# VHH binders against DIS3-like exonuclease 1 (DIS3L): the designs that were tried, part 14

Target 1, 352 residues: DIS3-like exonuclease 1 (DIS3L), of Bos taurus (Bovine) (a0jn80r465to816)
Amino acid sequence: REDLRKTHLVFSIDPSGCEDVDDTLSVRALDNGNLELGVHIADVTHFVAPHSYIDIEARTRATTYYLADRRYDMLPAILSADVCSLLGGVDRYAVSVMWELDKTSYEIKKVWYGRTIIRSAYKLFYEAAQDLLDGNFSVVKDIPEFKDLDEKSRQAKLEELVWAIRKLTDIARHIRAKRDSCGALELEGVEVRIQLDEKKNIHDLIPKQPLEVHETVAECMILANHWVAKKIWESFPHQALLRRHPPPHQEFFSELRECAKAKGFFIDTRSNKALADSLDNANDPNDPIVNKLLRSMATQAMSNALYFSTGSCAEEEFHHYGLALDKYTHFTSPIRRYSDIIVHRLLMAAIS

## First folded at step 5 (VHH)

Design r02 (from x2, 23 letters changed; framework vhh_lunsekimig_d3)
Fold by ESMFold2-Fast, scan of step 5:
Structure r02 (fold): chain B 352 residues (1-352), chain A 123 residues (1-123)
Amino acid sequence: as target 1 above (352 residues)
Amino acid sequence: EVQLVESGGGVVQPGGSLRLSCAASGFTFSRYALSWYRQAAGIERELIASITSGGSTYYVDSVKGRFTISRDNSENTMYLQMNSLRAEDTGLYYCATYKVKRSSGTYTYFDYWGQGTLVTVSS
C-alpha cells in the first residue's frame, strides 16, 4: 500500500447531503513539470471479502433498493459512513488511479493503479469549491480546516487548495472537450422528483443546478471508470465486467426526426457524433424550447446501458455510445454499487 | 412522506433578531443534510446556510457572522438564528433537504421543500 498522506493534497467535493464519501481527488506538479492527476476511491474490498455474510447482504440489498423515500444502505453503517468513507482529517484506505499528464497538452503519458492510504485534507461542499474556483476567497472563513492555522500557514494552504481546484477544472475541461470532439452527448435528463407534501406554486421552486465543479468531479470519475475498464479487460479479456451503451435502433429516433423536421431541422442519427452535431445545430433563436425538446426526445430514444462480461460480446460492441468511450465500467462508487465492488476485485487481481 | 414545516417568521426592525425552525417528519432526520434558502422579491432562490448530518456548516457571505444554523436530532428540527437583521434579509425562507444518487460521477438531486416562512425587516 502506497502512503500518500504526506505527498499528496487529497480532498473531496460533494453536495452537503452526501455523507458516504466514495471519492477524493488530487493533483500535483511533478519534478519534470508534468502534472499527476489522482482519483482515490474507498477501498471497500479490504473490508468486504467475497462470499462473506456482509458480501451476500450487500448483493441482496443492491438488488432491492428502488424506493426514493425509503433508503436501503448496501453496507452496514459502520462500513459506509465510517471506515470506508473518505472523510476529512482521518487516515483511510483507498484504491487509487494516478495519471501523469503533459504539462501543456494534458495528454496522458502514464497511469498507475494501486492500493493507497490517504488523509483527505478537506471535505468541500460544491458551493465552497465553486467560490474558490471563482476567486471568492471569503469562503475560507467557513472552511473548518483553516481555523487552526496562523495567517502565513492559512495563506499557503489556501493558495495550494485554489491551485489544485483550478488545475482539476482545467484538466476536466480538456477531457470533456476531447470527448465532445468524439461525439459525447449532452442531453436533457429526466428529473425524478418526490412529490411535495402539498401542492405548491412551481414557479416559486428553483431546482438545484450543477455548478462547474460538478463537471470537474464527473469528468475525473468518468476518466477513472474508462481506464479501469481498459485495465481489467486487458487482464481478463473474456471475464471482465464492463458497462456498455449500444447505439439505439434507428426506429427509436423516428419521433425525434419527425419533430425536428416539423421545426425545419435535420437530425442525423447515423452515429453519436452525427447526432451530437445535428442537435447542436438544431437551435431556433426565436424559440429556445425547441432545442431542449429535441434533446429530451433524443434522451428518450437512448438504449439502456447494461453490464456484461467481455467474453459474451465482440469487442466492437463494448462501446459506450452516450459517453463516446470504447470501454467503460463502474469503479468509483463501491460504497453504493455492488458492481463497483466486483470491478475493484478484478482490478486488484489485474495488478497483482 | 417527507414533510418539512417552517415557523418563526415575522416582522422585525433592522438590527433585530428572529429564530426560524424547520420541523421534519417522514425520514430519518439525523442522517440528512439540511439547508435554508431565501427568496426575495424578483430574485432567484438563494442557498444561505447548510448543515450536514455531522454538524458541519456552510454560510453565504452576506449572512456570515449574523446567522447561525443548527440542528436538534432528538426533536427532528433544524434552526436558523438570525441576528443583526438588515432590510435586504427580507424574503421567504425555505428549509430544504435532499438525497443524492451518484452514478459514475453524476449527481441526481431529489429535493424536499418546506412551505416557506416570511421574514420582513422593516425600516
Scores: ipSAE 0.000, ipTM 0.171, lowest interface PAE 15.6, mean pLDDT 78

Design r03 (framework vhh_lunsekimig_d3)
Fold by ESMFold2-Fast, scan of step 5:
Structure r03 (fold): chain B 352 residues (1-352), chain A 121 residues (1-121)
Amino acid sequence: as target 1 above (352 residues)
Amino acid sequence: EVQLVESGGGVVQPGGSLRLSCAASGFTFSRYALSWYRQAAGIERELIASITSGGSTYYVDSVKGRFTISRDNSENTMYLQMNSLRAEDTGLYYCATYKVTRSGYTYFDYWGQGTLVTVSS
């Protein structure tokens, strides 16, 4: 187990009030000038041994109806909300994936996998992390870890945290741009806000916008899931647990194609790249809601992502259509998903 | 902590009606698209109906005109009104959610525990 408590600034970004913290992030500059990106996930397998009573109960709850991706109350509360949770200010066992990135290009030079011990410095909520990213530092008063610090210490820690959030976001932008070039889909649900004038009359409908720090966290999680998928597949070519997303049957796109045609656009559903490119081109500058509606309809036409054993399908079928990745799995939420516990066990076997 | 809890399943005669509910907690419900999936005996789980965050709906052909999906963002609940039920509608009905980010990343990962619908005489 590698000790990261004195060498890494580790922190979490979650919805406000989250107490079962699965994942934390780090980024630091190395002596050679390169960057190290880290994703640190709760080490649930340290507390849940295979075939123990806790393991049997977790597996039973997750598979009561042969249901995949069940997201709640799998583990006893003392495990999920306390000892496994990567809460701030306490020592925690983690499973980490760390990449060395070229300082300029962000090209991945090498990757390390292993068990670690961390001490999360900050438990941020999304809005606080976004404010810090945007240069709005009034949120510092709402971050408990900055309470009762002198001004000099507060300034130094704030500069360190802001650097980390900005660097993670810059890296995430790079990762996303690369996946976009491979046909990753930009799909959105249509949400509008009603604006009222001074007389309380409906004036405009404004599309809802997500926070950029959601993308920062999501891209890091996707990266970890992708690299762990590759690692366990290399070690267990016929027994690795991966997650595939096949292209939807053409009939599921019929409503999307007809709606787009009515608006004067052609949507090409022959591949994920063709779909992505034609959705990007289906934009009316005078009616931007049309593009959001078409993307939402494309999302609804998507087939389910499925767990599978690598021995059950040809390698060509391992693809994740929506994410534009050749191999994918679930690794980053073991407190909530039994599948992630299985993947952690495979990863530990792969690196031992 | 994300939770989806289905309710409203039961035993009903052919031609009858049921209303399923999916109660959600632990996330900003209004920002997510949601779906109903059905798992019938010997058949893999299939998409039955979906509703976007903006209210646009999709239905598989076998239920179109008989089922109506809806959502109440103030109550964090999604519904499936099932009319003119047939024996082939029998199965476990699962609520699932996904969020689409600005970058197009899709989270298909949140599922409920399922509610059983049995259509039989």
Scores: ipSAE 0.000, ipTM 0.145, lowest interface PAE 13.0, mean pLDDT 79

Design r04 (from x2, 21 letters changed; framework vhh_4orz_3)
Fold by ESMFold2-Fast, scan of step 5:
Structure r04 (fold): chain B 352 residues (1-352), chain A 123 residues (1-123)
Amino acid sequence: as target 1 above (352 residues)
Amino acid sequence: EVQLVESGGGLVQAGGSLRLFCAASGFTFSRYAMAWLRQAPGKRREWVATITSGGSTYYADSVKDRFTISRDNAKNTVSLQMNSLKPEDTAIYFCATYEVTRDSGTYTYFDYWGQGTQVTVSS
């Protein structure tokens, strides 16, 4: 394993009160001026004995195989909340994906995968990270890791953390813009439409305006899932566990198109890009609820996302429609998803 | 691997009741919203009910006041109590879940589905 404890500023951004920390982030400038982006995920496979690789491969061939009489529990609480959780101020085993990015374009020049040891410096909650991004430093009093520091040390660490959050967000903006150009969808939960149909208080269901740092974290997780999908597919072209999302049948969009037309908008459902663009344009500044309703209706039209073995269907079918990615998997949440543990084992076999 | 296993379906007379169960495993159940959907032969799937991780419940108009969704986080189960059943409730009922993305205000579609359980309501 590579020791990152003295070379990388690693930290997490989660909802307030989260104790099962799956993921941490890092970013640093390299000697050549390029950037290194890091995503560091709890190394659950170190504590959960793996099955033989051949056995795992056999199981992944039957992606729709369900054991009707069996239950599989996730990790015991002691492993998830204590040993595997990437909490602040303690040494933790991680599985890391690190990319070298061009200093100006953010083009990915190379990628590294491996087992690491980290020590998270900060366990931030979303509102704190957003305040730091916005230059509102009053939140420093609510960050435990800044307690008991002298003024000079506090200022130096604050500048370092703020630089990292701003740089991660700039990178995330670039990644999101590229995915948007390919037709990535921004949707609302089905419950939004239901609440509007029932004339409930919309504030009870629709969260406050999204914080940009939510997108920062999401884009880094999506990037890691995408690159791990490519890596395990490259190593095991017929036996990798991926996650696909096919385009929905046109008939499923009829209700969305009719509702939009009644409100004076045209929704183009011929591709994910056409859908994304027409949803973006279906906004009435005098009634922002309409756009949320249409995005919620689009969610109801979506087809299922499915796990599959890469040998079970044509490469053209590997696409993730909603995320606008050619290959995708689940890698970033092994504390709460067993599929991610399987993917971690495949990744370890791929790099060994 | 994420597993959702439905049970409790069967044949019942109009006006009767059934309780469906969904046993979930392979993920931290308490962090996920759970839903029931149904599909009648020759028709598209329709959403029936959702219960959020926090316990808020939502229902389709066609089943409102007749169906009740509930969850038991200690047992990793979600259930659907169906009362005053009608012949038009005849369908295969699916348990489903999705992960709410970390991006607030952005939600995923249903990511995981069970095999389904048949409900037949005779007149």
Scores: ipSAE 0.015, ipTM 0.377, lowest interface PAE 7.7, mean pLDDT 80

Design r05 (framework vhh_4orz_3)
Fold by ESMFold2-Fast, scan of step 5:
Structure r05 (fold): chain B 352 residues (1-352), chain A 121 residues (1-121)
Amino acid sequence: as target 1 above (352 residues)
Amino acid sequence: EVQLVESGGGLVQAGGSLRLFCAASGFTFSRYAMAWLRQAPGKRREWVATITSGGSTYYADSVKDRFTISRDNAKNTVSLQMNSLKPEDTAIYFCATYKVTRSGYTYFDYWGQGTQVTVSS
């Protein structure tokens, strides 16, 4: 286990009030001038051994649905909200993916996977992280970690945190632009539809306000899921657990095209790139709900994303249409997804 | 290299007018939607106005009928004409390229240093 507590500024960005923190981020400058991007995920497999009572319970809960007015947890609350949760100011076990990026191009030069120990410096909520990104520092009074500091220490730590958030966002913009050039479709409802298939409450999945830092976090998670998919496939070409999304049939886009036309927009469904570009252009800035509705309709036209074993399909079928990635899996939410626990076990076997 | 440079701000009395300018370089200006945003001391950044590549204009309710956004593709400039200014309009004004991501998030990029507008009461 590598000790990152003294070498990395690690922090989380989540909805306000979140207690089950799955993921944290870091970014730092290396001695050679390159950047190191880090994604650090709760090490649930350290606490949930295969075939243990907790493992059987988690798998059972993940495959059954209980509709109630209270939230449904896969893991016992003491594990999900305390021991596994990457909360601020406490030492935590994590599974980390760290990339070395070229200082100018952000090209990935090297990747490292391993078990780590981290100490998250900040548990930020999305609105606070967005304010810091925007240069609105009045939110500092709402960040507990800044309360007891003298002015010089406060300013130094603020500059460090703001640099990290801005750098992560710049990297995320670059990653997103590259995926956009390949026809990526970050459609509203794809995540909601997938998570509803996992037997979760809809209110847990819908953000209150769209903010750029949501995309910063999302792009880092997508990157980690993609690279872990590649790593476990390389180690277990016939037995890796991946997630695929096949292209939809043209007939399923008829309602989307008709609705968009009624609003004065043309949607081109001939390729994922054409669909992506035409959806981007189908926006009324004074009524952002129109674009969200069109993206939801595009989501409804999509075929479902599916978990599969790599031995069950040809490699050409591994593609994720919506994300424009050749290989994808779920790795970044092991507190709430049993599939991610399985992927963590495969990753640990791959690197041991 | 992409650059946006704002100018035209200053001190004006309530009821007065100012015209802001944004000079753009390093990209094909005519193909981008452009926006003006503002940030008052102690407040969040807020969107003010957008002009699309096709010339359509959109305004925040707080500035509707008082502000006019326009563009000159030959000069790579976007302008904001501000009339009937109020003390509440006091802010640093930024121009930005306007982009909506596929997830529906508004993405404002290529920030300059902004231009300060102060409206006395």
Scores: ipSAE 0.000, ipTM 0.220, lowest interface PAE 13.7, mean pLDDT 79

Design r06 (framework vhh_8k46_1)
Fold by ESMFold2-Fast, scan of step 5:
Formats: sequence, C-alpha cells, structure tokens
Structure r06 (fold): chain B 352 residues (1-352), chain A 124 residues (1-124)
Amino acid sequence: as target 1 above (352 residues)
Amino acid sequence: AVQLQASGGGFVQPGGSLRLSCAASGFTFSRYAMGWFRQAPGKEREFVSAITSSGGSTYYADSVKGRFTISRDNSKNTVYLQMNSLRAEDTATYYCATYEVTRDSGTYTYFDYWGQGTQVTVSS
C-alpha cells in the first residue's frame, strides 16, 4: 500500500456530524507542472472478507432496501463509524484513484489505482467548505484542526486548504461543463413539485438548492465511478458490475412538455442534449421556481437506473442517460452500498 | 400528500428540557433518513440532527452534541428530538425534514420536504 500521509493533503467534505465518512479528496501540484487529483475511498474490503458473517449480513441488508437513504446502515457501527470511516486525524486504509491532469485544460493524462494509507487533515462540513471557497474565513474558528495553531501556522494551513478547495472546485466545474456538453441532466427531486403544490402561497417557502461544494464533491465521485467502471470492464468484459440508465420512452415526457408549454417554454425531448439545453433555457427570472418544477417533472419521466453484469447485455446498453457517460458504476460509498464492495473486489483483482 | 407535523415546542428557562416530535405521513417513512433543522429570526436554516432510516446512525451539529438526542419509531412514523441543557442560543423555530442527498447520480438536489415548524424559546 502507498503511504500518502506525508505527501498529500487529504480531507473530507460531508454533512455536519457525519460519522460514516466514505470519501476524501486531495489535489496537489506535480513537479512537471501538472496537477494530481485524488479520490480516496474507505477500504471496506480489507475488513469485510467474502462469505464472512459480516459480508453475509451486508448482502442481506442491501437487498431489502432500494430507496436512497445514502446513510443506510449496512455495516456494524464499529466498522462504519470507526475502523473504515475516513475520520480526521487518524491513520486509515483507503482505496485511491489518482489522476494526472494538464495544468491548464484539466485533460486527464494518466490514472493510478491502488491501496493506500491516508491521514485526513480536515473533516469539513459543507457550509464550512463553502465559506472557505467564498473567501469568508470567519468559519476557521469552527474548524477544530485550527484551534491550537499559532497565527503563522494557521495562516499557512488556511492558505493550503483554501487553494485545495478552490482547485477542486475549478476542476469540478470543468468536469461538469464537459458532461453538460454531452447532454448531462441537472434534475430536481420529485419533492420540489410536492412543495410547490402544497405551499405555493407561503412567502417563506425556499426551495432547497445545494451549495457549490456539493457539486464539487459530486463531480469527483462521478469521475471516480466512471473511471473505475472503465477499469473493471476492461479487465472483466463479461463479469463487471456496472450501472446503466436507459433513455426514457417519449410518452413519459408528455406531461413535462404540456406543463412547459403552459408556462411559455418549449422542451425538446429528442435526446439528452436537447432536453438539457431546453431545460437550461426554460428559466423565468421573475419566477425561478418554474425551472425547478420543470426539472422535477423531467425526473419523473426518467427510466430507472439498474445494476447489471456486462455479460448480460450489449455494450450499446451500458450508457448512463442522465449522467451522459458511456460506462458507470458505484464505487465511492462502500460503507453504505454492498454494490460498491463488489466493485472494490473487482478493482483489486483488475490491478493485481 | 407528504405531511410532517412538528410539535412539542414552547417556552423554557435556560438549563431546561423539551422533547420535540415529528409525525410523518404520505411516504414510506422507514426508507428515508429524517432530520431536524432550526431557524432563528433573520437567519438561514441550520442543521441540528439527523437519523438514518433504520435508526442505526445519528448525526449532530457540534453546538448540540451531548445535549440533544434524536430517535425514531418506524412503527409510528415519528422522529423525536430530546433537547436537554437548553441555552438562549437554541431559541428558534424547529423543522423536521426528510433527508436525502444525491452525491453520485447526476442530481445536485436533496429530497428535503420541510414540515410545519414548532417554536422553541429559551429565556428567563
């Protein structure tokens, strides 16, 4: 295993109070002028052997819950919150994906996969990371890792952390822009429609929007899932566990098109790119909630995403419509998803 | 229709205790994480506590750790917040919400239905 504890600034960004830290991030400048982006995921497979009692229990729990509570407790608390969790200030085993990026274009030049040992320097909550991104440094008093530092050390570490957050966000913006150009969809949950239907006349109704750092984390996770999907498929063309999302049938968009037309907008559903562009243009600045409603209705029109073995269908069917990716899997949440444990086992076999 | 009814708020002196309840209907409660959030006048809503669908894991804001306890009863479709050692800065309207964050499916939105709030006032 590679020791990253002295060479990489590794940190996590999660909801406040999170105990089951699946993922951490790093970014650094390389000697050749390029950047290295790192995604470091809890090494659950080190602690959960195939066919062990814990493995059997995790499989059983995973098959009984299919709606997305991202924090479903699949593993015993000592594994999820203690041994596997990538908490701040402690040495942890991880599985890492690290990309070398061109300094200017962020074009991926190389990728490395392997087992690592990390020591997360900061366990940030989303609001703290957003404040740092925005240049609001009053939040430093709420970051425990800065508590006992002298002013000079505090300033140096703050500058290092802020550089990393800003660089990760800049990279995430580029990744998102590339996927957007390929037709990636930015959708709203069905619950937005429920809020609008029930509370349309309440002046204090504020539709929830994620902070930009939610997108920073999400784009890094999506990138890792995509590259691991490619790696395990290359190694096991007929036995890789991937996640597909087929295009929805046109009839499912009837309600969306009708609602948009009533609001004065045209939604083009002929492709994911046409849909994405139409949704971006269907924005009334005098009523910004309308765009959220339309994106929520587009979500209702979507087909279900499915796990599959690559030997079970044609390669043309592997694509993920919503993400605009040719191959996708789940890798980044092994503490909460058994599928990710299986994918980790495949990745380890692929690189052995 | 999705409904979340928060109750149990009131006036309490510093150091006192309150127990909040949130009764849920209109969705499969046992499959969603639940959270408590609060909002003081003129401030943005802030996270207080969350509990996973099974009740196996709980999360707390640093300001309430050791003082508040979240729990749920899936058979009653109810989530609770036991609030001990209350402080003046805990004064806020408390909201319960269904909690879902989509980190790796291409949506940057949360499932976050805000129920009717319950006012907590800590003063002497």
Scores: ipSAE 0.019, ipTM 0.357, lowest interface PAE 5.6, mean pLDDT 80

Design r07 (framework vhh_6qgx_2)
Fold by ESMFold2-Fast, scan of step 5:
Structure r07 (fold): chain B 352 residues (1-352), chain A 124 residues (1-124)
Amino acid sequence: as target 1 above (352 residues)
Amino acid sequence: QVQLVESGGGLVQAGGSLRLSCAASGFTFSRYAMAWFRRAPGKEREFVAAITSSGGSTFYTDSVKGRFTISRDHAKNTVSLQMNSLRPEDTAVYYCATYEVTRDSGTYTYFDYWGQGTRVTVSA
């Protein structure tokens, strides 16, 4: 187990009041000028042995109530809200993925996987992290970790934290841009189409992830899920648990294509990249609602994402259509998803 | 078993106030965005107000801005809608709704749950 408590600024960004903290982030400059990005996930497998009573109960809850990837109280409260939760100011066991990034291009040069011990320095809520990103430092008064510091120490720690949040966001923007260039889909929820079918204004729509820091966290989680998928597949090419999203059958796009044509646009559904590009171009400057409607209709055309064993289908079928990734899994939420516990066990076997 | 239960509806005179509450159970409340919608007699359902999972951002339809305030209490798993300066046009059944802002599944993992509604009548 590597000890990161004195070498890394680790912190979490979650909804206010969240007690089941699955994930924390870090970023630091290396001696060579490159960056190290870290994603540190609760080490649930340390406390939940395979085939134990707790393991059987968690698996049963995940499969009996709803889809395994949905949010439910899967583990006893002492595990989820106490010993596994990556809360601020306490030593915690984590499973970490750390990447060395080129200082200029953010190209990934190296990746490391392992068990770690962390001490989260800050438990931020999304609005606090966004305020810090935006240069609004009035929120510092509401961050408990700054309470006991003199002016000089508070200023130094604030500058350190702000640098980390800004750097994580810059990296996330780069990761998102790269996935977008590969055909990642920016879609609207089905509720958008429903609201527009009810003849409601665009101002009535609820935006998804309205703060940029939501995207910062999301891109880091997606990156970790992708790299862990590759690592466990490399080690267990026929027994790895991955998550695939197949391209929808062409007939599911018929309504989208017809609606777009009626509004003077061509939607190209031959690939995810063609769909992404044609959706980007299907914008009416006089009616911004049209583009949101088309993106919502595209969501309705999507096939379901599925868990699978890599031995059960051809490698060409591993693709995640919506995310534009060749391999994907769920790794970052083991407190609330049993699939992530299985993936953690595979990762530990892969690196031992 | 995800459940949303609305309360606080009733009859009120124009210019009066009502506070609607929505009690949430069966999910990790702090990770879900919450919204209020309404359906007036003979009309389609319309958006009223929303609050992000963190509670830091709120959204309102233009007709209620400055009159209605949405808030949430994570300790009690509740979302509330404080309705002030009520008008006869606010008469409707009010629905609590939730959606999940997912952080690692991409753009289309969305959970949409609705309550049964609570009736609000504003007399002239």
Scores: ipSAE 0.017, ipTM 0.307, lowest interface PAE 5.9, mean pLDDT 81

Design r08 (framework vhh_8ghr_2)
Fold by ESMFold2-Fast, scan of step 5:
Structure r08 (fold): chain B 352 residues (1-352), chain A 125 residues (1-125)
Amino acid sequence: as target 1 above (352 residues)
Amino acid sequence: EVQLVESGGGLVQPGGSLRLSCAASGFTFSSRYAIGWVRRAPGKGEELVARITSSGGSTSYADSVKGRFTISADISKNTAYLQMNSLRVEDTAVYYCATYEVTRDSGTYTYFDYWGQGTLVTVSS
């Protein structure tokens, strides 16, 4: 187990009031000038042995309510809310993925996987992290970790934290841009279409500007899931647990294509890249709601994502249509998903 | 700590009404969370039947329940409700209360992060 407590600024960004902290992030400059990006996930497998009563209970709960169920109560509260939770200011066991990135291009030079020990310095809520990113430092009074610091320590730690949040966001922007170039989809919730179908006026829709730090966290989680998928597949080509999202059947796009055509737009459904590009181009400057409606209809056309064993289908079927990734799995939420516990066990076997 | 607990299910005759409740603990409902009611009938997949922003405001419904079901939230009680009127045999299902934050490692806004245990609604004579 690598000790990261003195070498890494580790912190979490979650909804306010969250106590089941699955994931933490770090970023630091290396001696050679490159960057190290870290994703550190609760080490649930350290406390949940295969075939133990806790394991059987978690598996039974997940199986009864779907294996993909994101339900925190699959584990006893002492594990989920305390021992496994990556809470601030306490030593915690984690499973980490760390990438060395070129300081200019952010090209991934190498990746490391392993068990670690961390001490999270901050348990941030999304609005606080966004304010720090935006240069609005009034939020510091709402961050408990700054409460008892002298002026010099407070300023130094604030500068350190702000650097980390800005750097993580810059890296996330790069990762997202690369996935977008490969056809990653930007979709709206099904609820948008339902609201519009009920002839709600535009004022009934809350203008949604999702906080950029939501995307920062999401891109880091997606990156970790992708690299762990590749690692466990490499080690277990016929028995790795991955998550695939097949392209929808063309008939499911009929309504989307017809509605777009009625508005003078062509939606190309031949591939995820063609769909992404044609949705981006389907903007009516006089009616901005049209694009939201089309993206919501595209959401309704989507197939379900599925867990599968790599021996059960051809490698060409492993891809995740919505995320534009050749291999994907679930690794980053083992407190809430039994699938992630299985994936952690596979990763540990792969690196042993 | 985060938990959603459903109540109010049971047996009802066609044309009857039920009100489901979803009590949240371990977090406070806020505008960043969507609350939905998802049902699953035996042998079928999930259907999102109703959604509301947790701070109140916008609501949405599946076509199958539109005009019959009403979703609401009481922020002071940290509880969401689903009022079900004019119930039909095909409404028989386990009803789940679910909530999610906008960001997901799925890259979409349509997946729910936290789910309740489910409550059974049986519509039968």
Scores: ipSAE 0.018, ipTM 0.264, lowest interface PAE 6.1, mean pLDDT 80

Design r09 (from x1 with E99K T101K D103S; framework vhh_enristomig)
Fold by ESMFold2-Fast, scan of step 5:
Structure r09 (fold): chain B 352 residues (1-352), chain A 123 residues (1-123)
Amino acid sequence: as target 1 above (352 residues)
Amino acid sequence: EVQLLESGGGEVQPGGSLRLSCAASGFTFSSYAISWYRQAPGKQREWVSTITSGGSTNYAESVKGRFTISRDNAKNTLYLQMSSLRAEDTAVYYCATYKVKRSSGTYTYFDYWGQGTLVTVKP
């Protein structure tokens, strides 16, 4: 296990109501001027052995269906909210993916996978992280970790944190631009699901304006899922657990095409790249709601993503249509997804 | 389990004042942003005010300057001081918070609501 507590500024970015912190991020400059990007995920497999009673319970809970108003707990609260959760200011076991990036191009030069020990310096809220990104430092009062620091220490730590957030966001912009060039569809960095209250009414407690830091976190998670997918496939070409998203059937796009045509636009649904490009071009400067409507309709037309074993279909079918990735899996949420626990076990076997 | 319990509602004359309270349990109150919402008869539930864990406040334009949100972390209690009340402030007032679970860049929001407290501003 590699000890990152003294060498890395590790922190999380979540909504203020987030518990069960699965994921943390780091970025640092290396001696050669290159950057090291890190994604550090809760090491649930350290605490949940295969075929143990906890493993059996987690699998059972993961397959239990609840109505939209129910909270889903896969693991006992002691594991999910305490021991496994990558909370601020405490030592935690993690599984990390770290990439060395070229200092100018952000081209990935090297990748490392392994078990680590981290200490998250900050549990940031999205609004606070966005304000720091934007140069609005009044939100420092909302960051508990700054409460008892003298001015000199607070300023030094603030500068360090702001550098990290800005650098992560710049890297995320680059990753997203690369995926966009390959036909990635514009997806919200946040997928909102709201519980029904006791009167069965749906209420939106979350500001609807998208924040760029949502995309920063999302792109880092997608990158980690992609690279872990490649790693476990290389080690287990016929028995890796991946996630595919096949192209939707053309009839599912009928309403989208008809609506777009009524608005004066042509939507090309023949490939994900064609769909992405035509959606980008379906922008009316005098009516910005049109583009939002078309993208929402495209989302409704999407096929379901599927878990599969790599031995069960041809390699050309591994593709993730929506994300424009050749290989994808779920790795970054093991506290709440049993599939991620399986993927963690495969990754540990792959690096042994 | 998250529990929120509002109190302090009642009947008041136009221009009057009321103070609402929300008692919270089942979560680390001091770590969460908490909001007041209201629902008038025949209308959608609307946001009124939010206070962050650090004490920053925000208000709907319709109540700005008339309402003050505050919190007492030692008592796990949220307050809404209402002044210069108008007939259009008549509503059931709800204390609300949310918990979030994240998965691959997606967020599942679990909103928690109190039972509500009725505020009636007589015509």
Scores: ipSAE 0.010, ipTM 0.342, lowest interface PAE 9.9, mean pLDDT 81

